VH-VL binders against q8ixk2r445to577. Designs and how they scored, part 121

Target 1, 133 residues: q8ixk2r445to577
Amino acid sequence: FFGMLQNKGLTDYCFDYNPPDENQIVGHQVILYLCHGMGQNQFFEYTSQKEIRYNTHQPEGCIAVEAGMDTLIMHLCEETAPENQKFILQEDGSLFHEQSKKCVQAARKESSDSFVPLLRDCTNSDHQKWFFK
Key: E = the ipSAE of ESMFold2; O = the ipSAE of OpenDDE; V2 = 0.75 times the mean of E and O plus 0.25 times the DockQ between their complexes.

## First folded at step 7 (VH-VL)

Design kk19 (framework fv_axatilimab; at its last look DockQ between E and O 0.06; V2 from the best seeds 0.00; counts 0 for: pae E 7.0 > 2, placed apart)
Fold by ESMFold2-Fast, scan of step 7:
Structure kk19 (fold): chain C 133 residues (1-133), chain A 120 residues (1-120), chain B 107 residues (1-107)
Amino acid sequence: as target 1 above (133 residues)
Amino acid sequence: EVTLKESGPALVKPTQTLTLTCTFSGFSLSTYGMGVGWIRQPPGKALEWLANIYWDDEKYYNPSLKNRLTISKDTSKNQVVLTMTNMDPVDTATYYCAHKLYPGRAFDIWGQGTMVTVSS
Amino acid sequence: DIQMTQSPSSLSASVGDRVTITCLASQGISYYLAWYQQKPGKAPKLLIYAASKLQSGVPSRFSGSGSGTDYTLTISSLQPEDFATYYCQQHYSTPWTFGGGTKVEIK
């Protein structure tokens, strides 16, 4: 699967990565923004190794969750995917982070005018359901 | 469907406090994702954003005016109130309130605006 | 603060003309860009959001494009009701800032 990774509950919002510095593509938080179909910031690839790859730059970026955190951060992809970069896209649309055993949920970013994907306990909420388009 | 209307004094004296009320219908500020902002426009000049409040009571202010602005909501009355202290003639403008569907969205529905003149 | 510069500040056009208005941000705003139309004595009306998405009820002759710091509003065939002032707005970071406006006048 590849394309725009959209939330079922938060209608018309997609995974988006727009680092403030093009020379520092990793280390920043993944956000949610209106699905605009322009590619670049919203184009992701879900791999057979359970990675969510940001393929618009070289080297390729992979979404990860740092130890003790709930936010999704862009890291460099590795030849052998580390556990913190593995997400299972389940049949019901849930995006399950293997290492933490939590699900990715669309949520308000605290003290910010934006939505972000955050790790939360798994529920049957549409805010935890994702699909590629 | 969604409508907003501004109300308040048409004339304010220098140093006084301005209080504007936005009364709306077609949505509730108890609904997840809903927000209301205030924007002003001095005669013949560009638009300037002032403040925003969301359903969860999160507030944003223009930093250049932050010490003068207070935004609040009364969800039961479908009202948002903006207070601006120490009014000056340069604050003469048309003041608008406007609806936001979610954080990260643009202002999609605007009130008609209310003209506030600051003079002695 | 992010500064928004609109070009031109005014232009004269005739019905049927293709009109292009540009908005430049002082830093990248990742498609957090809206366009508004304002007629004299009236409130602004949202035309375009997310840089390129047409607001419901807005005629298809209006379109938005751009990326990074450079954004454009195009009116493919100007109609009499389109003579107005147009504003861009970034809402990437607070304070949300507007461009200085572009007045589209009859030639």
Scores: ipSAE 0.484, ipTM 0.853, lowest interface PAE 2.6, mean pLDDT 90
Fold by ESMFold2, look of step 8:
Structure kk19 (fold): chain C 133 residues (1-133), chain A 120 residues (1-120), chain B 107 residues (1-107)
Amino acid sequence: as target 1 above (133 residues)
Amino acid sequence: EVTLKESGPALVKPTQTLTLTCTFSGFSLSTYGMGVGWIRQPPGKALEWLANIYWDDEKYYNPSLKNRLTISKDTSKNQVVLTMTNMDPVDTATYYCAHKLYPGRAFDIWGQGTMVTVSS
Amino acid sequence: DIQMTQSPSSLSASVGDRVTITCLASQGISYYLAWYQQKPGKAPKLLIYAASKLQSGVPSRFSGSGSGTDYTLTISSLQPEDFATYYCQQHYSTPWTFGGGTKVEIK
């Protein structure tokens, strides 16, 4: 799948990645922002290796969750996808992170005027349902 | 249809506390994502954001004014209240309340504003 | 605080002209930018959000563009009802700051 990765419950919000320096894409947090399709900040690819790739830059970025954390951050993609970069986009729209056994949820960033994708215990909430547009 | 209307005194003396009420319809501040903000505009000058409150009772204040501002909501009355302490003539402005759909979105619907003059 | 420098502060134009207004942020704001139109004695009206998305009910002659620190509002063919003051606003970080305004006047 390729396109804007949208949340079902938080209507019109998409995965967004806008590193402060486009040549230094590693280590920054993925956010949710209004779906706009402008620029390349909101285009991601879901690969056969279960990666979510930010492929507007070479080398390509892959979304990861570091051990013990709940935030989605950018790592470099590798030839074989590391376990912390594997997400299962299920038929019901849930986005499951295999290593942590948690689901990606649209959540308000603590004490902030923004939303972010975070790992949470899996539920049937529409805030844990995602689709490509 | 979403509408908002500001009410409060037109004239306030220096050092008094201003209390403004935003009464709205067409949405509920219990609804997920909904927010209301306050913005002011001195005559002939630019707009200045003051404060926001959201459905989950999260509040945001302009840091330059944070010790003077309090925002609260009464969801049963569809009202948001702003208080501003220690008013000064430089606070003379039109005060607006405005709707904001989600955190991270713009102010999409505004009240018509209420002019507040601070003078002896 | 993020300062929004809006230019020009005023301009004079004729009906039918293409008008551009620029807004420069003191640091990157990642498309967290809105444009508002304000007529004398009235509340601001949202025109553009997310830098480029047209608010419902706004004519398509209005468009927004830009990225990083540099953003532009364009009116492709100025109409009589477009003579007003225009403001940009960032909502990337608090305080959410507005530009100083651009007054578009009849030439």
Scores: ipSAE 0.040, ipTM 0.670, lowest interface PAE 7.0, mean pLDDT 88
Fold by OpenDDE, look of step 8:
Structure kk19 (fold): chain C 133 residues (1-133), chain A 120 residues (1-120), chain B 107 residues (1-107)
Amino acid sequence: as target 1 above (133 residues)
Amino acid sequence: EVTLKESGPALVKPTQTLTLTCTFSGFSLSTYGMGVGWIRQPPGKALEWLANIYWDDEKYYNPSLKNRLTISKDTSKNQVVLTMTNMDPVDTATYYCAHKLYPGRAFDIWGQGTMVTVSS
Amino acid sequence: DIQMTQSPSSLSASVGDRVTITCLASQGISYYLAWYQQKPGKAPKLLIYAASKLQSGVPSRFSGSGSGTDYTLTISSLQPEDFATYYCQQHYSTPWTFGGGTKVEIK
């Protein structure tokens, strides 16, 4: 699967990554933004290694969850996907993080009107449903 | 500043129902992500989580007490109410309500707690 | 349910001492571990969340570490105001559970 990763509940919002330096893509938080499909900043790939890859730069970036955190951060992809970079995109649209056993949910960023994907307890909320478009 | 305060009876008879109210300020349960939980602590003992309620009216209960607990909110009054049926002396404890920013987060701000004694 | 085993149940220490409290979860909790401080007659106060994140306003002498099932709270240099009871709590899954507590007493 590849393309824009769109949320079902938070209508018209997609995964978005905009590093301040295009030559240094790691270390920043993945956000949600209006789906526009005009740039590579909204192009992601779900791989057979259960990675969510950001294929706009070499070396390639993969979404990771840092220790004890609920946010999605861009790391470098590795030959063997590390545990904190493994996700399961379920048939029902839920995006499950294997290591934390949490689900990715579209959520409001703390003290902000911005939205971000966050790890939360798994529910049947449409805000935890995702699909590639 | 977030503040919470518990209110209710200090004394309850066995088999009676306890009703506690948490009145809070500094936040609203109409705000996305907001949650309030109840935690109790018997004298000289550890803490025990009871129930949570969130902005979207999602509720969670401690399974060991679920059949006795009911949690509800009145957003317009900034209040959360906890009822606990069939009280027993073993339920004597300080009861706290506490704020949490998002589901799955720790309790960052607590009320001062209210002591509830169950005795005939 | 996830059981939290906290140790020791109590300890005596002096001002300036390094204090370490351990919390063992019955299963992996993926760093969803909080530490609270409670003084007599007072409500618990959040010190650390997500295993190692210091709550705003908490002194830097407090730190949390650990992974998987094993977590620790460390006070690098005990201060007079630190004599209290400390609790760990997993916020990984419901029912959320607390450790038995560790009372830090003055030697």
Scores: ipSAE 0.096, ipTM 0.751, lowest interface PAE 2.8, mean pLDDT 93
ESMFold2 (binder alone), look of step 8: mean pLDDT 93; pTM 0.950

Design kk2 (framework fv_axatilimab; at its last look DockQ between E and O 0.05; V2 from the best seeds 0.00; counts 0 for: pae E 11.6 > 2, placed apart)
Fold by ESMFold2, look of step 8:
Structure kk2 (fold): chain C 133 residues (1-133), chain A 120 residues (1-120), chain B 107 residues (1-107)
Amino acid sequence: as target 1 above (133 residues)
Amino acid sequence: EVTLKESGPALVKPTQTLTLTCTFSGFSLSTYGMGVGWIRQPPGKALEWLANIYWDDEKYYNPSLKNRLTISKDTSKNQVVLTMTNMDPVDTATYYCAHKLYPGRAFDIWGQGTMVTVSS
Amino acid sequence: DIQMTQSPSSLSASVGDRVTITCLASQGIKYYLAWYQQKPGKAPKLLIYAASTLQSGVPSRFSGSGSGTDYTLTISSLQPEDFATYYCQQHYSTPWTFGGGTKVEIK
C-alpha cells in the first residue's frame, strides 16, 4: 500500500512526519495532522515486511516503537525488518504492533490541540482503525 | 444537527462575576475529540478567544485572562459554563460559544451570541 | 503568541470582481488556519478550514491557499451576499489568535 494513512475515527487526520531538520530524519516522533497530500510529510508505504516506510526521502525511514515505550519514532530501515518495526494492518483496519502486542490509536498529545499515534491495548474503537488513501 | 445557545445576564455591574451557560445539542462532550470554546467580540472590534474545554476535561485559557476565567462542563445536561470574575466596562462584548468538530480544527458551529454590558 | 496580520484592512469591489485577501502569521502554523465571514449583527461563519478545505455548504467561489506563514483567501466572481468582514484565525498554538479583519465593501 502507498499513500496517506488515515484514521477512521479521527476523520481527516493522517500520519505525518515533520522532523525539525529535513536532513536528520531519525529519532523524532510521528504525529497526526490534517490530511492534505501536499509536500512529502504524509506519504508512507506499507511493505511486505510489515514496515511503515517513509521512503519519499533518502535515507528511508521506518516507524518503530522502542521497548517499554508507546510512541512511534522514526528509525532507519534495515534489510531485514527488526521486530520493533513490524506492524500488521489487519482486515478490520486495526494496526497491530507485533512485538508489544498492542494497537495503534489516535490520541491527543498532552495539554495541546494536536494528536499523535500511540500504542494502546487493542479494542474495536474506530480510533484504532486505519486505512490508506 | 449541531446547535449551541448562550444564556446569562445582559447587564453586569463592575466587579461582579459573570456566569455564562452554553447549552448544546447534536453532539456529546463524552465523544472522543469533541470540544466547546468561548469567544468574545467587543462592539466594532475583532474576535478574542477566551477558553476551551474538551471531552476529556482538558481546559485551555487565554493567558491574558487566566486568573479571571473558569470553564466547566456538565455532560449529562449538554452544558458548558464560563465564569469570569471582576468584570470591568472594557469587558462589554458579545460572547459566543462554539463547537469544534475535532481538536486542531476551527470553530465550525457558533451560537447566536449574547450581548453582555458592564455598567455601573 | 502568534500574531496574525491581515491585509488589506478594507477594500472596495464590484459584483463580479475577483477579491484576494492575505493573512500573515508571525511563525509557521502548519495549515492550522481558518477563514470566517461575519455580517453585521451575526455570528461568524466558518468558510474554510485546514487552509484550503471548504466547509460544507460554502460556495465554490471561495478558495484558500498558502503554507508556512503566508495564507490567502480568494473570492472569484464576487456576489452581493459576499460583502462582509473576513477574519483569519490560527489554532496551532495557544492563545488561538484572530486577524484584525478585512472589510469587503461595495465600490
Scores: ipSAE 0.007, ipTM 0.590, lowest interface PAE 11.6, mean pLDDT 87
Fold by OpenDDE, look of step 8:
Structure kk2 (fold): chain C 133 residues (1-133), chain A 120 residues (1-120), chain B 107 residues (1-107)
Amino acid sequence: as target 1 above (133 residues)
Amino acid sequence: EVTLKESGPALVKPTQTLTLTCTFSGFSLSTYGMGVGWIRQPPGKALEWLANIYWDDEKYYNPSLKNRLTISKDTSKNQVVLTMTNMDPVDTATYYCAHKLYPGRAFDIWGQGTMVTVSS
Amino acid sequence: DIQMTQSPSSLSASVGDRVTITCLASQGIKYYLAWYQQKPGKAPKLLIYAASTLQSGVPSRFSGSGSGTDYTLTISSLQPEDFATYYCQQHYSTPWTFGGGTKVEIK
């Protein structure tokens, strides 16, 4: 699966990654932004290694969850996907993070009008449903 | 520390309406993501979910009891109220209110429960 | 509605025993499963959520596993304070439903 990763509940919002330096793409938080279909910052791939890859850069970036965190952070992909980079995209659209045992939810950033994907306990909420478009 | 406490009548007559109040502390239902649910348990039997209410006033009911249940909140008093109409002896149970951090999450903190007996 | 079939309904065990409780959902609940412990006259206590995540403050001898429709609660070494009734609960879809419970008694 590849393309824009769109949320069902938060209508017209997609995974978005905009590092301040195009030559240094790791270490920043993945956010949600209006789906614009222009690729690049909103182009992701779900791989057979259960990674969510950001394929606009070499070396490629993979979404990871750091210890103790509930945010999605860009790391470098590895030959063998580390545990903190493994996700299960279910048929029902739920995106499950294997290591934390939590699901990715579209949520309002605290004290902000911005939205971000956050790890939360799994529910059947549409805000935890995702699909590639 | 999150705490919850149920209050209401211990005895209700058949066909009457039960009104239970959950008074809580340690959190506010004005806070994003906060929710409170009601669960009951007949003596010696399993647990049954009744209803949930969230910070944004979204409500969910057990479909089997939906026509009898009403859940509401008073954020300023840190209270959630559950009403259940047309009570029957089969509704005799311990009624619990419980906290949940986000919608759909498990109930992480429970009140001590209040026993409600329906009898003529 | 999703039915949760819990087994066994009761079991007898001794301190130090390994105890396993099973919960079978009538349909896939995709890890949306919690486990509670309840002692007589007390409210349920959350042990595990998201099928395998241990609630803060819960001893490590408790663990949860499973996927799809089949889930398991395990107590690696039963302690005196663990004699209680245990319930599974799905939070995949409403109405949220609980298993019938498993009473763990002293042998």
Scores: ipSAE 0.020, ipTM 0.675, lowest interface PAE 4.4, mean pLDDT 92
Fold by ESMFold2-Fast, scan of step 7:
Structure kk2 (fold): chain C 133 residues (1-133), chain A 120 residues (1-120), chain B 107 residues (1-107)
Amino acid sequence: as target 1 above (133 residues)
Amino acid sequence: EVTLKESGPALVKPTQTLTLTCTFSGFSLSTYGMGVGWIRQPPGKALEWLANIYWDDEKYYNPSLKNRLTISKDTSKNQVVLTMTNMDPVDTATYYCAHKLYPGRAFDIWGQGTMVTVSS
Amino acid sequence: DIQMTQSPSSLSASVGDRVTITCLASQGIKYYLAWYQQKPGKAPKLLIYAASTLQSGVPSRFSGSGSGTDYTLTISSLQPEDFATYYCQQHYSTPWTFGGGTKVEIK
């Protein structure tokens, strides 16, 4: 699977990664932004290793969640995906983070006029359902 | 359909506090993602955003107004209230309330506007 | 604060003309740009959001384009009802700032 990773509940919103510096790909939070259909910062690939890869820059970035955190952060991809970079895209559209046993949910960023993907306890909410477009 | 209406026109003296009420229909501020903002326009000048409130009671204010603004909502009455303290003649403007579907979106449906005149 | 500069501040045009209005942001705004139309004595009407997405009910002669700091509103064939003032707004970062407006006047 590859393309724009869109939320079922927030139907206009897609995974977006737009680092402030083109040469500093790592360490910034993944956000949700209006789906624009232009690829680039909204183009992701779901791999056989259960990674969500950001392929528009070199070296390639892989979405990860650091221990004890609930935010999705861009890290460098590794030859063998570490557990914190593994997400299971389930048949119902839920995106399950194996290491934490939690699901990715579209949520309001605290004190910000923006949405972000966050780890939350798994529910049957449409805000936890994702698909590639 | 979504409609919004600002409380009637106001004549305010310098140093007084302005209170405007936005009454709306066609949506609820209990619905996920819904918001209402306030924008003003002095005669012959550009639009200026003032404040915004969302369904989850998150509030945003234009920092240029030095904490003169308070925005609140009464979800059961379908109303949003803006108060602005220490009014000055330069605050004379048409004041609008407007619907905002989600964080990150634009203001899609606007009220008709209400004229606020600040003079002695 | 992000400053929004519109050009031109005014223009004269005839029905059937192609009209372009430009909006320049003081920093990148990631396509978080809206265009509004305002007629005298009326509230603004949203035309376009996310730089290029037409609001429901807006005629197809209106289009938006751009990226980064530079955005353009185009009216492909001006109609009598299009004589109005147009405003851009960045909705990327608070305070959400508007451009100074472009008045489209009858020639």
Scores: ipSAE 0.426, ipTM 0.829, lowest interface PAE 2.8, mean pLDDT 90
ESMFold2 (binder alone), look of step 8: mean pLDDT 93; pTM 0.949

Design kk20 (framework fv_axatilimab)
Fold by ESMFold2-Fast, scan of step 7:
Structure kk20 (fold): chain C 133 residues (1-133), chain A 120 residues (1-120), chain B 107 residues (1-107)
Amino acid sequence: as target 1 above (133 residues)
Amino acid sequence: EVTLKESGPALVKPTQTLTLTCTFSGFSLSTYGMGVGWIRQPPGKALEWLANIYWDDEKYYNPSLKNRLTISKDTSKNQVVLTMTNMDPVDTATYYCAHKLYPGRAFDIWGQGTMVTVSS
Amino acid sequence: DIQMTQSPSSLSASVGDRVTITCLASQGISYYLAWYQQKPGKAPKLLIYAATTLQSGVPSRFSGSGSGTDYTLTISSLQPEDFATYYCQQHYSTPWTFGGGTKVEIK
């Protein structure tokens, strides 16, 4: 699957990555923003290795969750995907982070007027259901 | 159909406190993602954002107003109240309340505005 | 705070003209830009959000473009009802700031 990764509960919102420096694409938090259909910062690919790849820039980035954290951040993709970069997209739309055994949920970012994807205990909430558009 | 209407005094004396009420219909501030903001416009000048409140009671204020602002909601009455202390003639403006669908969105539906004049 | 510089401050145009209004942000705002139309004595009306997305009910002659710090509102064929003041707003970071406005007047 590839395209805009959209939330079922927040129907207007998509995964979005806006690195402040185009020469340094790693280390910034993945956010949710209005789906604009223009590709670029909202274009992702879900791979057979369970990666969510950011395909707009070279080298390609892979979404990861660092140990003990609940935020999704951009890392460089590796030859062998590390466990912290593996997400299982279930048939019901749940995006399960295998290493932490938690699900990606659309949530408000603390101290900010924005939404972000965060790891939370898995529920049947539409805020935890995702699809490629 | 979302509608909002501002109410409050038309004339305020310097140093007094202004209280404005926004009464709305067509949505609830208990609904996930919903917000209401306040924006003002002095005669012939640009728009200035004042404050915003969301369904989860998170509040945002324009820091230029030096803690003169308080925003609150009464979800059961479909009302948002803005209080502004120590009014000055430069605060003369039309005050608007507006609907905001989600964090990160623009203000999509606006009230008609209420004119507040500050003079002695 | 993010400063929004809008240009021109005013312009005169005729019905049928193509009109362009520019908005410059003091830092990158990643498509978090809205355009509003305001007629005398009335509340602003949202035209465009997320830089390019037309609000429901807004005529297709209005379009937005841009990226980074530089954004443009275009009216492809000006109509009599389009004579108004237009404002841009960044909704990227609080405090949300507006441009100074562009008054579109009849020639």
Scores: ipSAE 0.307, ipTM 0.792, lowest interface PAE 3.5, mean pLDDT 89

Design kk21 (framework fv_axatilimab)
Fold by ESMFold2-Fast, scan of step 7:
Formats: C-alpha cells, structure tokens, sequence
Structure kk21 (fold): chain C 133 residues (1-133), chain A 120 residues (1-120), chain B 107 residues (1-107)
C-alpha cells in the first residue's frame, strides 16, 4: 500500500512529515495535517517488512517509536526493519506497534496547535483507525 | 450554521482595559476540536492574529502584545472573552472573532467585527 | 515568527482577466496556507485552506497552488464581485501571520 495515510475519526487529517530541510529527513516528529491530495509530505508507503516509509526525500525515512516513548519519529530505514519500526496495519484499520504493544492514535500535541499520531493503549476508537488514500 | 458576533465598547481611553465578548451559535466549545480566535485589523492595515482558545482550554497568544492579552471561555453561555490591558491609540482597530475547526486549520467563519477606537 | 510577503500590493484588472497573487513564507509551511477575500466594510471570507482546498460555496474560478515557501492564488476569469483585498495566512505555527494584502481594483 502507498498513498496518504488518513485517520477515520479525524476524517480530513493525514500523516504528514515536513523536515526542515529535504536533506535532513530524520529526527523530527511525524504530525497530522489536513489531507491536501498532493502527495509530497503526506505520501507514505507501507512495506512488506511492516514499515511506514517516507521516500519523498533522500535518504528514505522509516517511522519509529523509541522505547518508553509515545511519539512517532522519523528514523533512517535499515536493511532489516528493527522492532521499533514495525507497525501492523490490521483489517479494522488499527496500526499496532509491535515492540510497545500499543496502537497509533490521532491526538492533540501537548502545548502545540497541532494533531499528532501517538502510541496509546489499543481501543476500538475511530481515532485509532487508519487507511491509505 | 455557525455564526459569531462580537460585542464590547466602541470607545476606550488610553491606559484602560478592553473587554470584548464573542457570542456564537451552531457549535459548542465542549466539542472535540473546536476553537475560537480573535483577529484585529487597524483601519487600512493588514490582519493581525491576537489569541485563540480551544475546547480543552488550551490558549495561544501573539507574543508581540507583551502579556497584555487574556482569553477565556464560558462553554455554557457559548461565549469567548478577550481582555487587553493598557490600551493605546495604535490599538484602534476592528476586532473579529472567528471559528476554528481543529488545531492546524484556518479560520473558516468570522463574526462581523466590532470597531474599537482608542482616544481621549 | 514566520513572515508572509504578499505581492503585488495592488493590481488593476478587467473583468475576464486571469489574476495571480503570490505569497512567500520566510520558512517552509508545508501547505498550512489559507487565502481570504475581504470586501470593503466586511469581515474576511475564507476562500482556500490547506493551500489548494476550495472552501464550500466558493466559485471554481478561484484556485490555490504552491509548496514549501511559495504559494499562489489564481482567479481564472475575474468577475465584478471579485474586486476586493486578498490576504494569505500561514497557520503552520504560532503566532499565525498574515500577508500584507493585495488589492484587486478595476482598470
């Protein structure tokens, strides 16, 4: 699958990654923003290794969550996907992060005027349901 | 249908505090994602954002106004109140309140505006 | 703060003309760009949000484009009711900032 990764509960919001410089794609938090339909910063690929890849800029990035954290950060992709970069996109639309045993949820970023994807205990909330467009 | 209306004094003396009220209908500030902001426009000048408040009581202020601003909400009355201290003639402007659906979005529905003149 | 530079400050056009207005951000704003129309004595009206999404009820002759720091509002065939001042706004990070405005006036 590839395309814009949209939230079911926040119907107009998509995964979005806007690095400060297209040559420095890693180390920043993935956010949610209004789906604009133009690809670019909202274009992601779900791979057979269960990665969520960002390949609009070089080098390619893979979304990861550090141990003990709940934020999704862009990291460099590895030849073999490490556990912190594996997300199971389930039939019901949930994105299950294997290493933490938690689900990706659309949530308000603390102290910021933005929404972000965060790891939370898995529920059947539409805010935890995602699909590619 | 979302509607907003500003109210407050038309004339304010220098050094006084301005209090403006935004009364709205068609949405609730208890609803997830809803926000209301204040924007002003001096005569013949560009728009300037002042403050914003969300359903979860998170508040944002324009830092250029040096702690002169306070924004609050009364969810049961469908009102948002903006207070601005130490008014100066350069603060003469039309003041607007506007609806904002979700953090990160633009102001989609605006009130008609209320003109505030600061003069002795 | 993100500075928004809008050009031109004013332009004269005739009904039927194609009009373009440019907005430049001092840093990348990732499509967090809105366009407003303001007629004399009235509140601003949202035309476009997320750089290219047309607000409900806005005529299709209005379109937005751009990416990164550079954004454009286009009116494909100017109508009499389109003579107004247009403002861009970045809503990427606080403080949210507006451009200086472009007045579209009749030739």
Amino acid sequence: as target 1 above (133 residues)
Amino acid sequence: EVTLKESGPALVKPTQTLTLTCTFSGFSLSTYGMGVGWIRQPPGKALEWLANIYWDDEKYYNPSLKNRLTISKDTSKNQVVLTMTNMDPVDTATYYCAHKLYPGRAFDIWGQGTMVTVSS
Amino acid sequence: DIQMTQSPSSLSASVGDRVTITCLASQGISYYLAWYQQKPGKAPKLLIYAASNLQSGVPSRFSGSGSGTDYTLTISSLQPEDFATYYCQQHYSTPWTFGGGTKVEIK
Scores: ipSAE 0.261, ipTM 0.775, lowest interface PAE 3.7, mean pLDDT 89

Design kk22 (framework fv_axatilimab)
Fold by ESMFold2-Fast, scan of step 7:
Structure kk22 (fold): chain C 133 residues (1-133), chain A 120 residues (1-120), chain B 107 residues (1-107)
Amino acid sequence: as target 1 above (133 residues)
Amino acid sequence: EVTLKESGPALVKPTQTLTLTCTFSGFSLSTYGMGVGWIRQPPGKALEWLANIYWDDEKYYNPSLKNRLTISKDTSKNQVVLTMTNMDPVDTATYYCAHKLWPGRAFDIWGQGTMVTVSS
Amino acid sequence: DIQMTQSPSSLSASVGDRVTITCLASQGISYYLAWYQQKPGKAPKLLIYAASTLQSGVPSRFSGSGSGTDYTLTISSLQPEDFATYYCQQHYSTPWTFGGGTKVEIK
């Protein structure tokens, strides 16, 4: 699976990653932005290792969640995916982070006019349903 | 159809407080994602964003004016009110209210604007 | 604050001309860029959001492009009703800032 990772509840919003420097892709938070199909900031690949890869840069970035945190951060991909980089895309559209037992939810970012994906307790909310466009 | 209309005084004396009301139809500020913002434009000059309020009562202010601005909503009346303290002649401008569908989106529908002149 | 520099400040054009207006942000704004049209005595009208997405009802002769810090509004064949002032706005980070405007005048 690859393409724009869109939220069912926020119907116009997609996973988006725009690092402040093209030479430094690691360490910044993944955001949600209007699905536009321009550029490669919204192009992600879901792999057989259950990774969400940002393939538009070398070295490749992989979305990760640090222990005890709820934010999705870009990290460097590894040859064997570590547990904190594994997300299970379920048949119902839920994106389940097995290490934390939580689901990825579209949520409002405090102190800014934007949305971000965050780990939350799993519910049947459309804000926790994702699909590749 | 979304419509908005500004109302308030046309003339304000220096040091007074300005209160502007935005009355709208075609949407509710209790509906998920809905927001209303205020933008002003001094005669012959560029647009300047002032404040924004969303359905969940989250408020955003222009930092250069934050200590002077208060934005509030009355969802039952379909109104958003902007209050600006300590008015000065440089605050003379046309004041607009505008609809904003969701965080991260632009202002898509604007009111006609109301001219506020600040002089003695 | 993100500063938006718009150029040119004004231009003269004839009906049928291709018009290009540029907007430069002081930092990357990740396509959070809108274009507005304003006619004398009227409120601004949204033309484009997300840098290139045309607002419903806006003629296809208007197009937006760009990425990072550099964005462009193009009018492919200027019509009489297009003589107006155009503003860009970044809606990436508060305060949402506007460019200084470009006045498109009759030649």
Scores: ipSAE 0.096, ipTM 0.731, lowest interface PAE 5.6, mean pLDDT 88

